# VH-VL binders against f1miw6: the designs that were tried, part 7

Target 1, 251 residues: f1miw6
Amino acid sequence: MPHFAKPLLRNIITRNLFNSIKKKQCLQYLQTLRTLQYDGFTTVYFGETDIPESLVTGEDFSDGYYMPTPTWCVVHAGGSQGWVPWKYRMFLRDELCIKQEDNLFFEFCDVVKKAYGKCAIVVKERRRQDATRPKEGKETEAQAHVPSVVNLTSVTCCPEVAKSYGHKLLTLPSPYNYLNPLDSAWSSLKWFIINNRKEFCLQSVDGVYSYQYILFSDLISKGIERINLSKWRTITTKVRRWENYYLGKLS
Short names: E, the ipSAE of ESMFold2; O, the ipSAE of OpenDDE; V2, 0.75 times the mean of E and O plus 0.25 times the DockQ between their complexes.

## First folded at step 1 (VH-VL)

Design x1 (framework fv_traxivitug)
Fold by ESMFold2-Fast, scan of step 1:
Structure x1 (fold): chain C 251 residues (1-251), chain A 123 residues (1-123), chain B 107 residues (1-107)
Amino acid sequence: as target 1 above (251 residues)
Amino acid sequence: QVQLVESGGTLVQPGGSLRLSCAASGFTFSNYWMTWVRQAPGKGLEWVANIKQDGSEKYYVDSVRGRFTISRDNAKNSLFLQMNSLRPEDTAVYFCARDEGYYDSSGYYLDYWGQGTLVTVSS
Amino acid sequence: QSVLTQPPSVSVAPGKTARITCGGDNIGSKSVHWYQQKPGQAPILVVYDDSDRPSGIPERFSGSNSGNTATLTISRVEAGDEADYYCQVWDSSSDYVFGGGTKVTVL
């Protein structure tokens, strides 16, 4: 959304997101990313999004014993070269605390190395709930607690593992989500789902869970495929303009 | 050509106050974040504080927060460290250093250092 | 943890190679910088961003960084290289984090 805003709205958004701590984190992130890009690293954005089944079906299943309303976590990665040639993963939210695949990030690092060579892998900073405004001369929760290992809910991302394949793992600071092209890709996926969900939610279907899962997975797969290379290039070009804007205003 | 010259270091009593100064030359001082780093006798380097180009942002190591104040005067190309409630463990050579980040960006490392000024806190 | 571990001393013969390590949890995901400090003098930057050299620093100085260890390598060591060497990373919570320092003695 911010990527499609007029220049005036962009200026208001950038001003409102600046504070002493987050500004320093954003500048460090952008400086590191540009240095890696100039050194030949391919930028790959790795992340996840939540898709509740109610978004797909348009129904509340709380009163239906055979059709629950679960939330699915979709994991994928992409950049200026499109989606990475890695099979996206899908996990049921209620099972994420039980099932976290040990070797998934190793496999991911190997796949992108074979496809692109050395990569700058960008993951989003985990959400902070600290409502306290940053104060001059004081550390905040966001400044004081930066994890050495970055974890998506579904995937453990070890920077040492990334480095062993020749990659660098970077954390994109919150709240600068508009610097992440993957968030735009997720928005496109959700809009595709909303506009095509009738194919999943058939009026005459008395499905079992596995049948519903198959239809849901097919819809998600089609939505991901619709975000083609041309779309990714458009998204990443707008992110690059946002990056240049911040560097020009802050540097 | 870049030069940083610290001054003001002396012997002070515990609980006392002292102001350190750093005179910069050979570069556009107002375009750089500036940093104070200290080194206790026979010990390693420890970051103390840094300050943004316009003085609007300041950061401190926990042990000096609330006691030390970093400031700058861009018209005079000078950096300052006001030290209050001094403790024996504040005894160190204090170095003025330039952050490598240009203009509004902060950098990752310190590209130029001054010679240091010795502060001794003892009864 | 924001602690960087260096050996307290390294001895090397003239013309040989000195290697100074900097240990830290997952330090390979961070950019490491190295400073040289001679007795009674200010530190000077000798390597930045793991392996780059500032203008005026001899090509004998090089660096690497992977896993839990960064290394400063000084090839064809000269008597004038005798000094204390400090590694450093930048951290959003602690700004500049320095190692404990390594005294390089050229015998």
Scores: ipSAE 0.000, ipTM 0.395, lowest interface PAE 17.3, mean pLDDT 77

Design x10 (framework fv_traxivitug)
Fold by ESMFold2-Fast, scan of step 1:
Structure x10 (fold): chain C 251 residues (1-251), chain A 126 residues (1-126), chain B 107 residues (1-107)
Amino acid sequence: as target 1 above (251 residues)
Amino acid sequence: QVQLVESGGTLVQPGGSLRLSCAASGFTFSNYWMTWVRQAPGKGLEWVANIKQDGSEKYYVDSVRGRFTISRDNAKNSLFLQMNSLRPEDTAVYFCARDFPYYDYVWGSYEAFDIWGQGTLVTVSS
Amino acid sequence: QSVLTQPPSVSVAPGKTARITCGGDNIGSKSVHWYQQKPGQAPILVVYDDSDRPSGIPERFSGSNSGNTATLTISRVEAGDEADYYCQVWDSSSDVVFGGGTKVTVL
């Protein structure tokens, strides 16, 4: 019996992640990834995380009326080699309602090709926050008032673009998102922010957007730097143990 | 500001029942798994039970399974442990603890307890 | 029997380094957390996820975890570090498991 992390085991049991269709998709994903690794592809996990300003300032809305707080989206990539040599991006979430630069993924593919050669680029299935628009029938009065959608992925990842650089783009099935080591890196970043936000709060200049952006960027940059090569190797080793478990269980 | 306060510990006869309470304040209680850990006088820490954010999953140490029931009331920011068929071996200080990590599931974080109450003493004696 | 083995006691002189081991089969594949408990007090988390420290815990506390042994290291030991220390893991067969505890005495 393997002794893996309880959060991973609970996610499998609670969310019925062993659904037959998703099990087949996971097995196919893992077999494809292993084949690419054997063929010399460098595995790179590409994704994003949301950092609400309340996480940075330390505001707790549990005891008061909740008001929306500004949220920053951070985009980066990494793997067993550490963070990729590509400058991470940071956007205010409100800005994601406007079309992002189409060339960001082109730039990313070029950078990792120059650094690592051919890569297996892994992205998570996109999660939609709002329900999809009904295709048939008129909107009811209740359905007419829907909240604004925001992009859950700030960069459009095109398989054809990846292919043009010699890469393969892989999508990790959503029930198995915990097989993405980038999620662990994001968690480490957020805990770094929590542990160091007191310094940020003392240095912040309220009401100056550009200065606040510089302070947020500095804190986030320091947190990213703390997730060094040694940490990435530990994270990816533990993910590989889970992958081996699933390959054995699902085969 | 983050605080957990246990109550309900008292002397009880073997075979008796007792309900422990834990009042949480200073954080969003409904976002965390919660745990009971006990410590017999002069002995080490022993995990007793834990409960998921919404109460849908509960886990128990073998020695209390079927006798103890963990529950929570998120509207009241309260955690409970109902203890039935108490034995002298259940004599211990019972601690309420908040499960780490903050964000529900965080791969690489494995049931750490970052905030603890002061404990409440349960004595089971004839 | 406990599945995590700690030495029952460790003695260390002030200013020196104390090392507390936690032995378990394939413990290096698990995340180990460490707690400090002083008499009459609740435990305090001092190291989590093998090597990370909570806010407010001094840099003198560090951890490592590899193979069958996890280690809590306390550098430049102070009288105030005298306490019982517990390692803890989660596993799928036993849920939450604590070590038996190590009493650190500063002589």
Scores: ipSAE 0.005, ipTM 0.481, lowest interface PAE 11.4, mean pLDDT 77

Design x11 (framework fv_traxivitug)
Fold by ESMFold2-Fast, scan of step 1:
Structure x11 (fold): chain C 251 residues (1-251), chain A 120 residues (1-120), chain B 107 residues (1-107)
Amino acid sequence: as target 1 above (251 residues)
Amino acid sequence: QVQLVESGGTLVQPGGSLRLSCAASGFTFSNYWMTWVRQAPGKGLEWVANIKYDGSEKYYVDSVRGRFTISRDNAKNSLFLQMNSLRPEDTAVYFCAREMATIDYYFDLWGQGTLVTVSS
Amino acid sequence: QSVLTQPPSVSVAPGKTARITCGGDNIGSKYVHWYQQKPGQAPILVVYDDSDRPSGIPERFSGSNSGNTATLTISRVEAGDEADYYCQVWDSSSDYVFGGGTKVTVL
């Protein structure tokens, strides 16, 4: 393996990768994805990431942080063809339960069908943390994490809706979320925020610092735009190399 | 230069508290699970705790669960271990380590360690 | 719960081969990693995934793993190889498990 890529590629694997149940799920996921790709489906990774305001302000948010930091949820999708030509969404975590649109996934499916035709839409499974997590922090095969939901926090992804547009909805098993190129895109976005946050000012209101939504939105937009087609191709190529490796080693 | 540097180790009384820090440089800290491993004087290596790249998952060895808390600040490339209700048996050199995986999990980068002594 | 058993010490003459064993039930079904630790220093990874070497580790270091025993082999031993060696596995029941360590003495 290439020297500079080797550490990053290794870190695609999660702690539960070789649990017997999750290993089988990973192989089934990869085999299904490759079959769809050979059948002409365009692979699109659909997901979300959390951006705490403290990331923009540069404040510490360790275990000693006493005030909750408002957190923004950013929703977008991309693949080897770049970001999907769909307006990314951004929600305050506290408002997701009242602002979520039931029709958002319908709109998304329509947009990608018009842009790419039939798509394999990959969504990261949501972990069932409390029920399956070991009480003493050690995992057994019997206590392996099992997905309780297959939806993003902000968007309900319905397989029947995807099918009505000619798409296939795939769930990437939670312990293999590093096989999702969106994680690399989100890391790049957060790195951009950290290095460019000085360009954006905060104002104090009633003794509490607040951010300018327009400036914050602009920062997010610039960070997203910086992940261009070339970067997406590099990211997806690295994921593809690890997919090929594990298909060969684990099948 | 790719490196990890621990700090914060000192002499503390039994029942006391201490926070260890680990400063990472030369790599994208936010892409890696991070770990604390300790070694009591004249003894072997013992895994203590690890934390997911985004801080969402934390795991602990049984002997420290409920007393120690692992955390990270990706904006500052820093890893922390908050140690409460310290016991003499917690006396050890504490190493910060980067978790790596090809097929199974191992540690490819280690700090120099910081000594914690719990004694009266 | 996994337990890894290493001999407490191994003595070897310069230029000869040292073999350090790591015993565990069905350890051959897992991947074993090896660390070298010199007095007062941090451990360094010398072998991972049973037999692969990190960049900068001499070819003299090799590993194998089958059945109930994994082995770290150091050929053409040099005085500078004198150190403590630890094996390590990960499994779903025990998380990270280290062997007790083997002190290699070059005489």
Scores: ipSAE 0.000, ipTM 0.414, lowest interface PAE 14.4, mean pLDDT 77

Design x2 (framework fv_traxivitug)
Fold by ESMFold2-Fast, scan of step 1:
Structure x2 (fold): chain C 251 residues (1-251), chain A 121 residues (1-121), chain B 107 residues (1-107)
Amino acid sequence: as target 1 above (251 residues)
Amino acid sequence: QVQLVESGGTLVQPGGSLRLSCAASGFTFSNYWMTWVRQAPGKGLEWVANIKQDGSEKYYVDSVRGRFTISRDNAKNSLFLQMNSLRPEDTAVYFCARDLYDFWSGYEDYWGQGTLVTVSS
Amino acid sequence: QSVLTQPPSVSVAPGKTARITCGGDNIGSKSVHWYQQKPGQAPILVVYDDSDRPSGIPERFSGSNSGNTATLTISRVEAGDEADYYCQVWDSSTDHVFGGGTKVTVL
């Protein structure tokens, strides 16, 4: 009898502790964000989404022979002001086509500083945003011109880099990722692709990945342009109402 | 083109079990949340369960929690609903749908034709 | 727990405008989606995120959402618009919530 329930009891205790920690993290996130907003920081949501080529072509994978579908990672940011005036990035999750810019986040911070002044930059919770600060002028051969590898197409957001431009980097805790308006923008983009892909349908092009990239970037640009300032204001207003709900419920 | 085809609906006695299947084609199944929605004869739509892209998160309406289990097999582009301890009030057409669940908002953009489950004594 | 209230039926003459309401406490803070269902058929998404339309849905269909009421508006109604219409939201307290449905009768 005493041996039967011990693993279940331990799991219940662990779950309750986990839930308490996550609620505390969410409350701290919301309180910090509101304080920054009151202090004049512009809120910007920075993130990425994956767009498989099959979403554009309409191909199915039900044949039982599965290969990794070529997938494009789109990186952008937006908020109540609309999309940031920064050129979005696209990376193919394929070793031969991946380009990694070690200083992409530096450029982003500089652009939003010039456009909005000090910003509260919100990113989704990720495993260890270790403070791997770039060594200015102290290049190691392992860091200089290191080629990209698959699974490392996500942009590294360093809090110290953000701080050097006067920004504050905040991590939105899981499971509260639904407080991120950028995910709604990504859903709208993917729906635009589905509804307009026959106009931009990719055809097999022998050996020319750069041409396929151009066709993809055209479709993505049109989809991003469709998510205008009015739509962003609607999305961010609803997120703010949900934030107010959670601030009241968790405090 | 996006297509969802449900199967498995049949007549079952109260207390019985049944497994529904949904075959997906025309899109990258592993990139989408999936949902089951039911509709009792002459009544409205009722959400039953949804499942995250990788199967790591599952949510259920209270009336089926502990009795129904949603699952998926991304290699086979298939969604499942295991229904245990069936009750007469579970009688409904069960729809498979693709869920654009973006954390704080979710909606179904494509639906299958449904499969009828009848639970009667 | 949130509950969405729809009128059980709406009657409209051809060529006129039908308005279907979806009532919910502070529904304007949520995204509202609308589905059309004809007898013996699967639902079809006609409006999502309050006011956006999927490809293939006529411009006659539009949506709005503010305060405690969301509205689906069907302008210049046609006989083929006769169907049941459902509103739907998601929130943090309840998952997917559907309205009870509104039967739109043309004429």
Scores: ipSAE 0.000, ipTM 0.436, lowest interface PAE 12.3, mean pLDDT 77

Design x3 (framework fv_traxivitug; at its last look DockQ between E and O 0.42; V2 from the best seeds 0.00; counts 0 for: pae E 8.9 > 2)
Fold by ESMFold2, look of step 2:
Structure x3 (fold): chain C 251 residues (1-251), chain A 122 residues (1-122), chain B 107 residues (1-107)
Amino acid sequence: as target 1 above (251 residues)
Amino acid sequence: QVQLVESGGTLVQPGGSLRLSCAASGFTFSDYWMTWVRQAPGKGLEWVANIKQDGSEKYYVDSVRGRFTISRDNAKNSLFLQMNSLRPEDTAVYFCAREPLYGDYVSYFDYWGQGTLVTVSS
Amino acid sequence: QSVLTQPPSVSVAPGKTARITCGGDNIGSYSVHWYQQKPGQAPILVVYDDSDRPSGIPERFSGSNSGNTATLTISRVEAGDEADYYCQVWDSSSDYVFGGGTKVTVL
């Protein structure tokens, strides 16, 4: 039969199968999470966010032309008990390194084991739009002095490392956006930065990124501290409502 | 203080094209997602499109997808909406609005412009 | 996917309390935002994230959100509160969703 099936009909059938697969992935994730919680695992969300330096400074560099600003990556974790008692990490993305730091996740697993015992460690699945995002290129050559800074674009989260500490690593499926409380915490941090940056903003730097990093780090530290247990309870309450909603709808 | 000023709204024939502009001042424009929201005469608010800080992500309501193009020029603190294949149902006041930063998602519009009226009729 | 249902109008005497509802399936799990719009003017944000109030908005504006109903409450209503009020959420499958609006008339 020549050209019996139309491309539109195949697209509709493919979309229906894809939606069914994503529903099953979400339901499996939620059921696994609930089982782990019932078995005494503490839920911890581990992730990262990007903060451009222009957000911190609030500055436009010129009226008539544009130059890009550096972007920092913040890595942290939290849950219903608040932020994990683990020092968050900051990395400069403009000086990117392809290698991922396996030791960082190992250290994290050790810290959460000591703080909470066995944990369900949740990391967000990379969305397809995130996976197709172009990599930032090589470091900028125009600088006269470049401080030695650890550069990283992502952290490797190995399931066997988590298992070695008695933890379980879970991947939060896309596109269920309301299921990650860490995204809301990142948004609150960025809003704190916008509203408080005047007290940490410098109009000039003595030619060394390390000074600006110190002020940036202090602002971030204050912002993280401001997201207290009460705020985390508000965030996680909304996430749990969405979890219950999807468990009812998808089961 | 934050100001958003829309311009470019006028009478246009069905099937025609129109370009709206929004001039931003009083804040660091490149730090925010920007949005167009419209309101038909005597009707409610309808989100139309938004655009990420660096212009790399753009989203549209289904009724305008493929006909409207949102864009921004961060060097000029300007937001644009190119409207093609206009229909009578696109008749509305078009508002420029600012979205606060919430990491990888947005939720509300904290400052709005005064709007510019687009009328699509023969 | 949620549909936001608001009453078309609410009438209230000066000094009394106006309650504007926004109905939606499981709306208590969303962050609900509220806008005031006077005729011929731009909307202004009066409540965000269910119950938070922007700086410059009088304390008599308050919000709540639980179950299937979010509510904007305006206590000690003044003539200047006469306006249209819209609720709004963001949903990844429906994007930004506004309620149909409620006209508050101050008698």
Scores: ipSAE 0.011, ipTM 0.530, lowest interface PAE 8.9, mean pLDDT 77
Fold by OpenDDE, look of step 2:
Structure x3 (fold): chain C 251 residues (1-251), chain A 122 residues (1-122), chain B 107 residues (1-107)
Amino acid sequence: as target 1 above (251 residues)
Amino acid sequence: QVQLVESGGTLVQPGGSLRLSCAASGFTFSDYWMTWVRQAPGKGLEWVANIKQDGSEKYYVDSVRGRFTISRDNAKNSLFLQMNSLRPEDTAVYFCAREPLYGDYVSYFDYWGQGTLVTVSS
Amino acid sequence: QSVLTQPPSVSVAPGKTARITCGGDNIGSYSVHWYQQKPGQAPILVVYDDSDRPSGIPERFSGSNSGNTATLTISRVEAGDEADYYCQVWDSSSDYVFGGGTKVTVL
C-alpha cells in the first residue's frame, strides 16, 4: 500500500522540490549570464515599473471609496553603464485596455546594438499567478523551456527578435528578482516621486496634489535622471556580489 | 503628513491574547507593505511581522510564528497584530512601520508610529 | 543568522564628527539602513540604501558601506543628535536584521 504521504508532507515536499527547481534555474541563469559576459556581451536589464497615481498625488483614500487610481507603467533599461541611451516609455494603464506596443522591443534592440554591440538582455519572469496548482502530472524532465516570448505588461520581449540583432534574451527566475538592479532603480524613482512631488505641483489642496496640476513628465524625467552612473555602479556591484554568492553556494 | 498610530497595548497574563491596531493616515495605505517591529524594555529593535499590500503574503519572525497573525484592512487604513499564547518575552513596545516599495534586499521602514506597550506578566 | 554588530556607545563633542559602525560578514553586499531613536520616541529613518538620505534629514548625516563595515557619519554634531542609532539590513535567510544599537552621547 503506497503510504500516502500526509498532505502536509506533500506540501513540504512540493515546496522543497519547487525550491530546488528554482535554485537550479537560478544557477543556470547565473552560469549563462557569466558565460555571455565572458563572451563579450554587455549585460542590460530591461523592465517596467508601475507608478500609481496616488503615489504622485499623495491622495489618501481612507474614506473607503477605493477608486482605482490610474496606474502609469514606465519602461526603461539600465546596467553597469547607467541608463540605456533610449527614451523611456510611459503608458497609462486603464482598466480596460493594456495596449502593448509590438515594435517597442525592436526599437530597443536596435538602440542597444548601436550603443553597446551584443547584449545580454535580462528581463524578469512574470509570476504566473495560476501556477499554484501543481498539476499532479508526469515528472516530465523540467527541460528549461526557454519561453518563446516573455510578456511584460506593456511590451512583448521575443528571444528571436533579440537574436536577430545579435543579442541574447535571459529570463531572471521570479524568486530571485532582487538580482535585477532595476528594482533598486525603480524604488529610487518612486522614493523621489514621493519626496519631491510638491516641487512639481502648481497647486495643492489640503496636502493633496491634483493630478492636473502636477508636472508629471518632468517629475518622472528628473527622477530617472537622478539615478546617475555612480548609483548604477553601486547597485550593479551589489547585484554582482549576490550573483557570486549564489554561484558559490549553488554550485 | 504620514501618521501611524498604534493602540491596544495593555497588561496581559501569560497565555493570554491581545490584538493590536495601527491606524494609518496621510498616504495611500494600500500601496505599501506594512510591518510590526517591537522593542523590549531597554533593548534593541526586533522585526516581528510584515504583510503585503493585498494581504496575500505574510512573514513572521520565528519566535512568534504560529502565535501571532498579521492582517490589514485597506478600506479602514488599518493594520492589525493578533497575538495569542503570549509569553513574558513578548513584553515590548510594538511599533507599526511603513515599508516602501523596494526590492527585497533594499527593504527598510520610512515611517514609524509612537508604539504601544504590551506587558505580559503574571 | 546574520548578526549586525554595533558599538554600545559613542561619545562626541559638539561640532565634531561622530562615526557609528555596523559590522557584519560581507555587509557591503547588503543595503544598510540607519534609524535614529530618542528616548520615548519612534525611530526615524536617517539613511537608507547605504548612503541615501530621506527628505528632511540634514546633510550632516551620511552613510557608507563596504567590506564588512557600514558607517553612519554625523558631522557637526549637535546636542539634538544624542540618541540611539540602529543599523538594519534585509537577508533572505534571516529576514529583517537590526544591529544592537549605539548610544550617541554629546559631551
Scores: ipSAE 0.027, ipTM 0.582, lowest interface PAE 5.0, mean pLDDT 84
Fold by ESMFold2-Fast, scan of step 1:
Structure x3 (fold): chain C 251 residues (1-251), chain A 122 residues (1-122), chain B 107 residues (1-107)
Amino acid sequence: as target 1 above (251 residues)
Amino acid sequence: QVQLVESGGTLVQPGGSLRLSCAASGFTFSDYWMTWVRQAPGKGLEWVANIKQDGSEKYYVDSVRGRFTISRDNAKNSLFLQMNSLRPEDTAVYFCAREPLYGDYVSYFDYWGQGTLVTVSS
Amino acid sequence: QSVLTQPPSVSVAPGKTARITCGGDNIGSYSVHWYQQKPGQAPILVVYDDSDRPSGIPERFSGSNSGNTATLTISRVEAGDEADYYCQVWDSSSDYVFGGGTKVTVL
C-alpha cells in the first residue's frame, strides 16, 4: 500500500507516469504513421487555427482591460503535396453547429480520397477544456458530461467515417507539437496577417478602424496562398527531422 | 513599437551567479517564444537558451546546460536568465530576442534588445 | 551539430553588388535567416525564410538558398550597408546555429 505522507511526492509520481505514457503514445504514433506511409497512404494534416479580430485590427490592450473580440476559426489541411484541393473554411467559433461539423469531415474525406486515394489523416489530440476550468457557470447536468475541446472544436473527426473512405485517422499526442507541420503553416499565416493588416485597413471604405470582412477574408486567402508547395515541402522536411529525433530518443 | 530592454549585466567573479532580466513592450509577450543570444567581445553570435510561450519547454546550448535557467513571467512581460557557476568563457553581451509565433520551425529572431554586458573575471 | 561557414570579409565598391555566402551540408533543406549588426548595436533581421524581407528592409537585400550554399545579396551597395552579417539556421537537435559572420566593407 502506498504511504506517501507528503502530497508533493504523489504529484511528482503522477507527472512522471503521465510523461511516460505520452512518450509511449508518441512512439506508437510515429511507428503507425511510418507503417501507413510504407503501405502507400498519403499523409494529410487536418486542423484549425483561431484568428481573433484583434489580430487583424491591432487592438490595444493597455491598462490591463479589454473587451473580448470575435474569434474566427480557419480549417484547412496540407502535407508534402501542398494544401489539399479543398476550399478552406472560416466561421465564427461560438456559432458552430453540429450539422456543419459533421458535413465538413465527410466532405473532406471524399475530396482527399478522390485527389490522393487512401490517406493517413493526422489530427491533434483533443483535450477536455472544462477539466481546467475551476468554476462552472449556468451548467446543466447534460453539459456536465459533454467534453469541451481546446483544438479542433469546429469539426468532429470520426475514425469510422475516415475508414468508410479508406482512410486511417491518427491522433498526434500532445505535447509533441513539433510533429505537426500545420502549426508552421498557421504561424506563417498569422505573421502575414500581422505584417499586412495595416495596408488592408487603409483600403477600407468605412474608415480607419472599421472591421472589413471582405478585406479580412482576402487577407486570409493571400496568407494561405503564400504557403506554396515549396514552403510545404520545407516544413514537412523539418517535421521529418523532428520525427527521426524523437524515434531515436524514445526507442 | 516593439521594445526589448535587458538589464542585470555586471562584473562577477568565476563561480559566481547573476540574474539577467528582459522587459518587453509593444506586443503580446505571451504569444512568442523568447531567446537569449550572447556575443563574446570581438566574436560572433551564439545562441544560449530559448523558452516556449507558456514556459513549458526550455532548450539550452550544451556549454550552459545545468548552469543556466531560462524563465518568463507573462503577467509582467519579463524574460529571465539565471546564470550559476559562471566561467570566464561566459563573458559576453547577452541579447534578449523575440521569436515569431510558433518559431520553432522557422526559428528566427525578428527583434533584439541592445544587450547587457556580463564580465566574468577575477 | 551542423557548422555554417561564412567568408570572414567581403569588400565591395559603392553601387556594386555584394554577395555573402553561408555554406552548410544540405543547407538548402533548412530555412536560412540573415542578420545585420553594426558596431555597438543590436543585430537586426534583414532576410528570413531564405528570401523574405521584414517590413522596413530595402528591396536591395535579397536571399537565396539551394544545395550546400545560401547567399545574401545586397544590390546597389551604400556606405550604410557596412556591417557584420550573420546567417542562422535551426537544426533538429534543438540547436540554433549561427555562421561565424562576414564583415562587409564598402570601399
Scores: ipSAE 0.011, ipTM 0.499, lowest interface PAE 9.1, mean pLDDT 77
ESMFold2 (binder alone), look of step 2: mean pLDDT 93; pTM 0.948

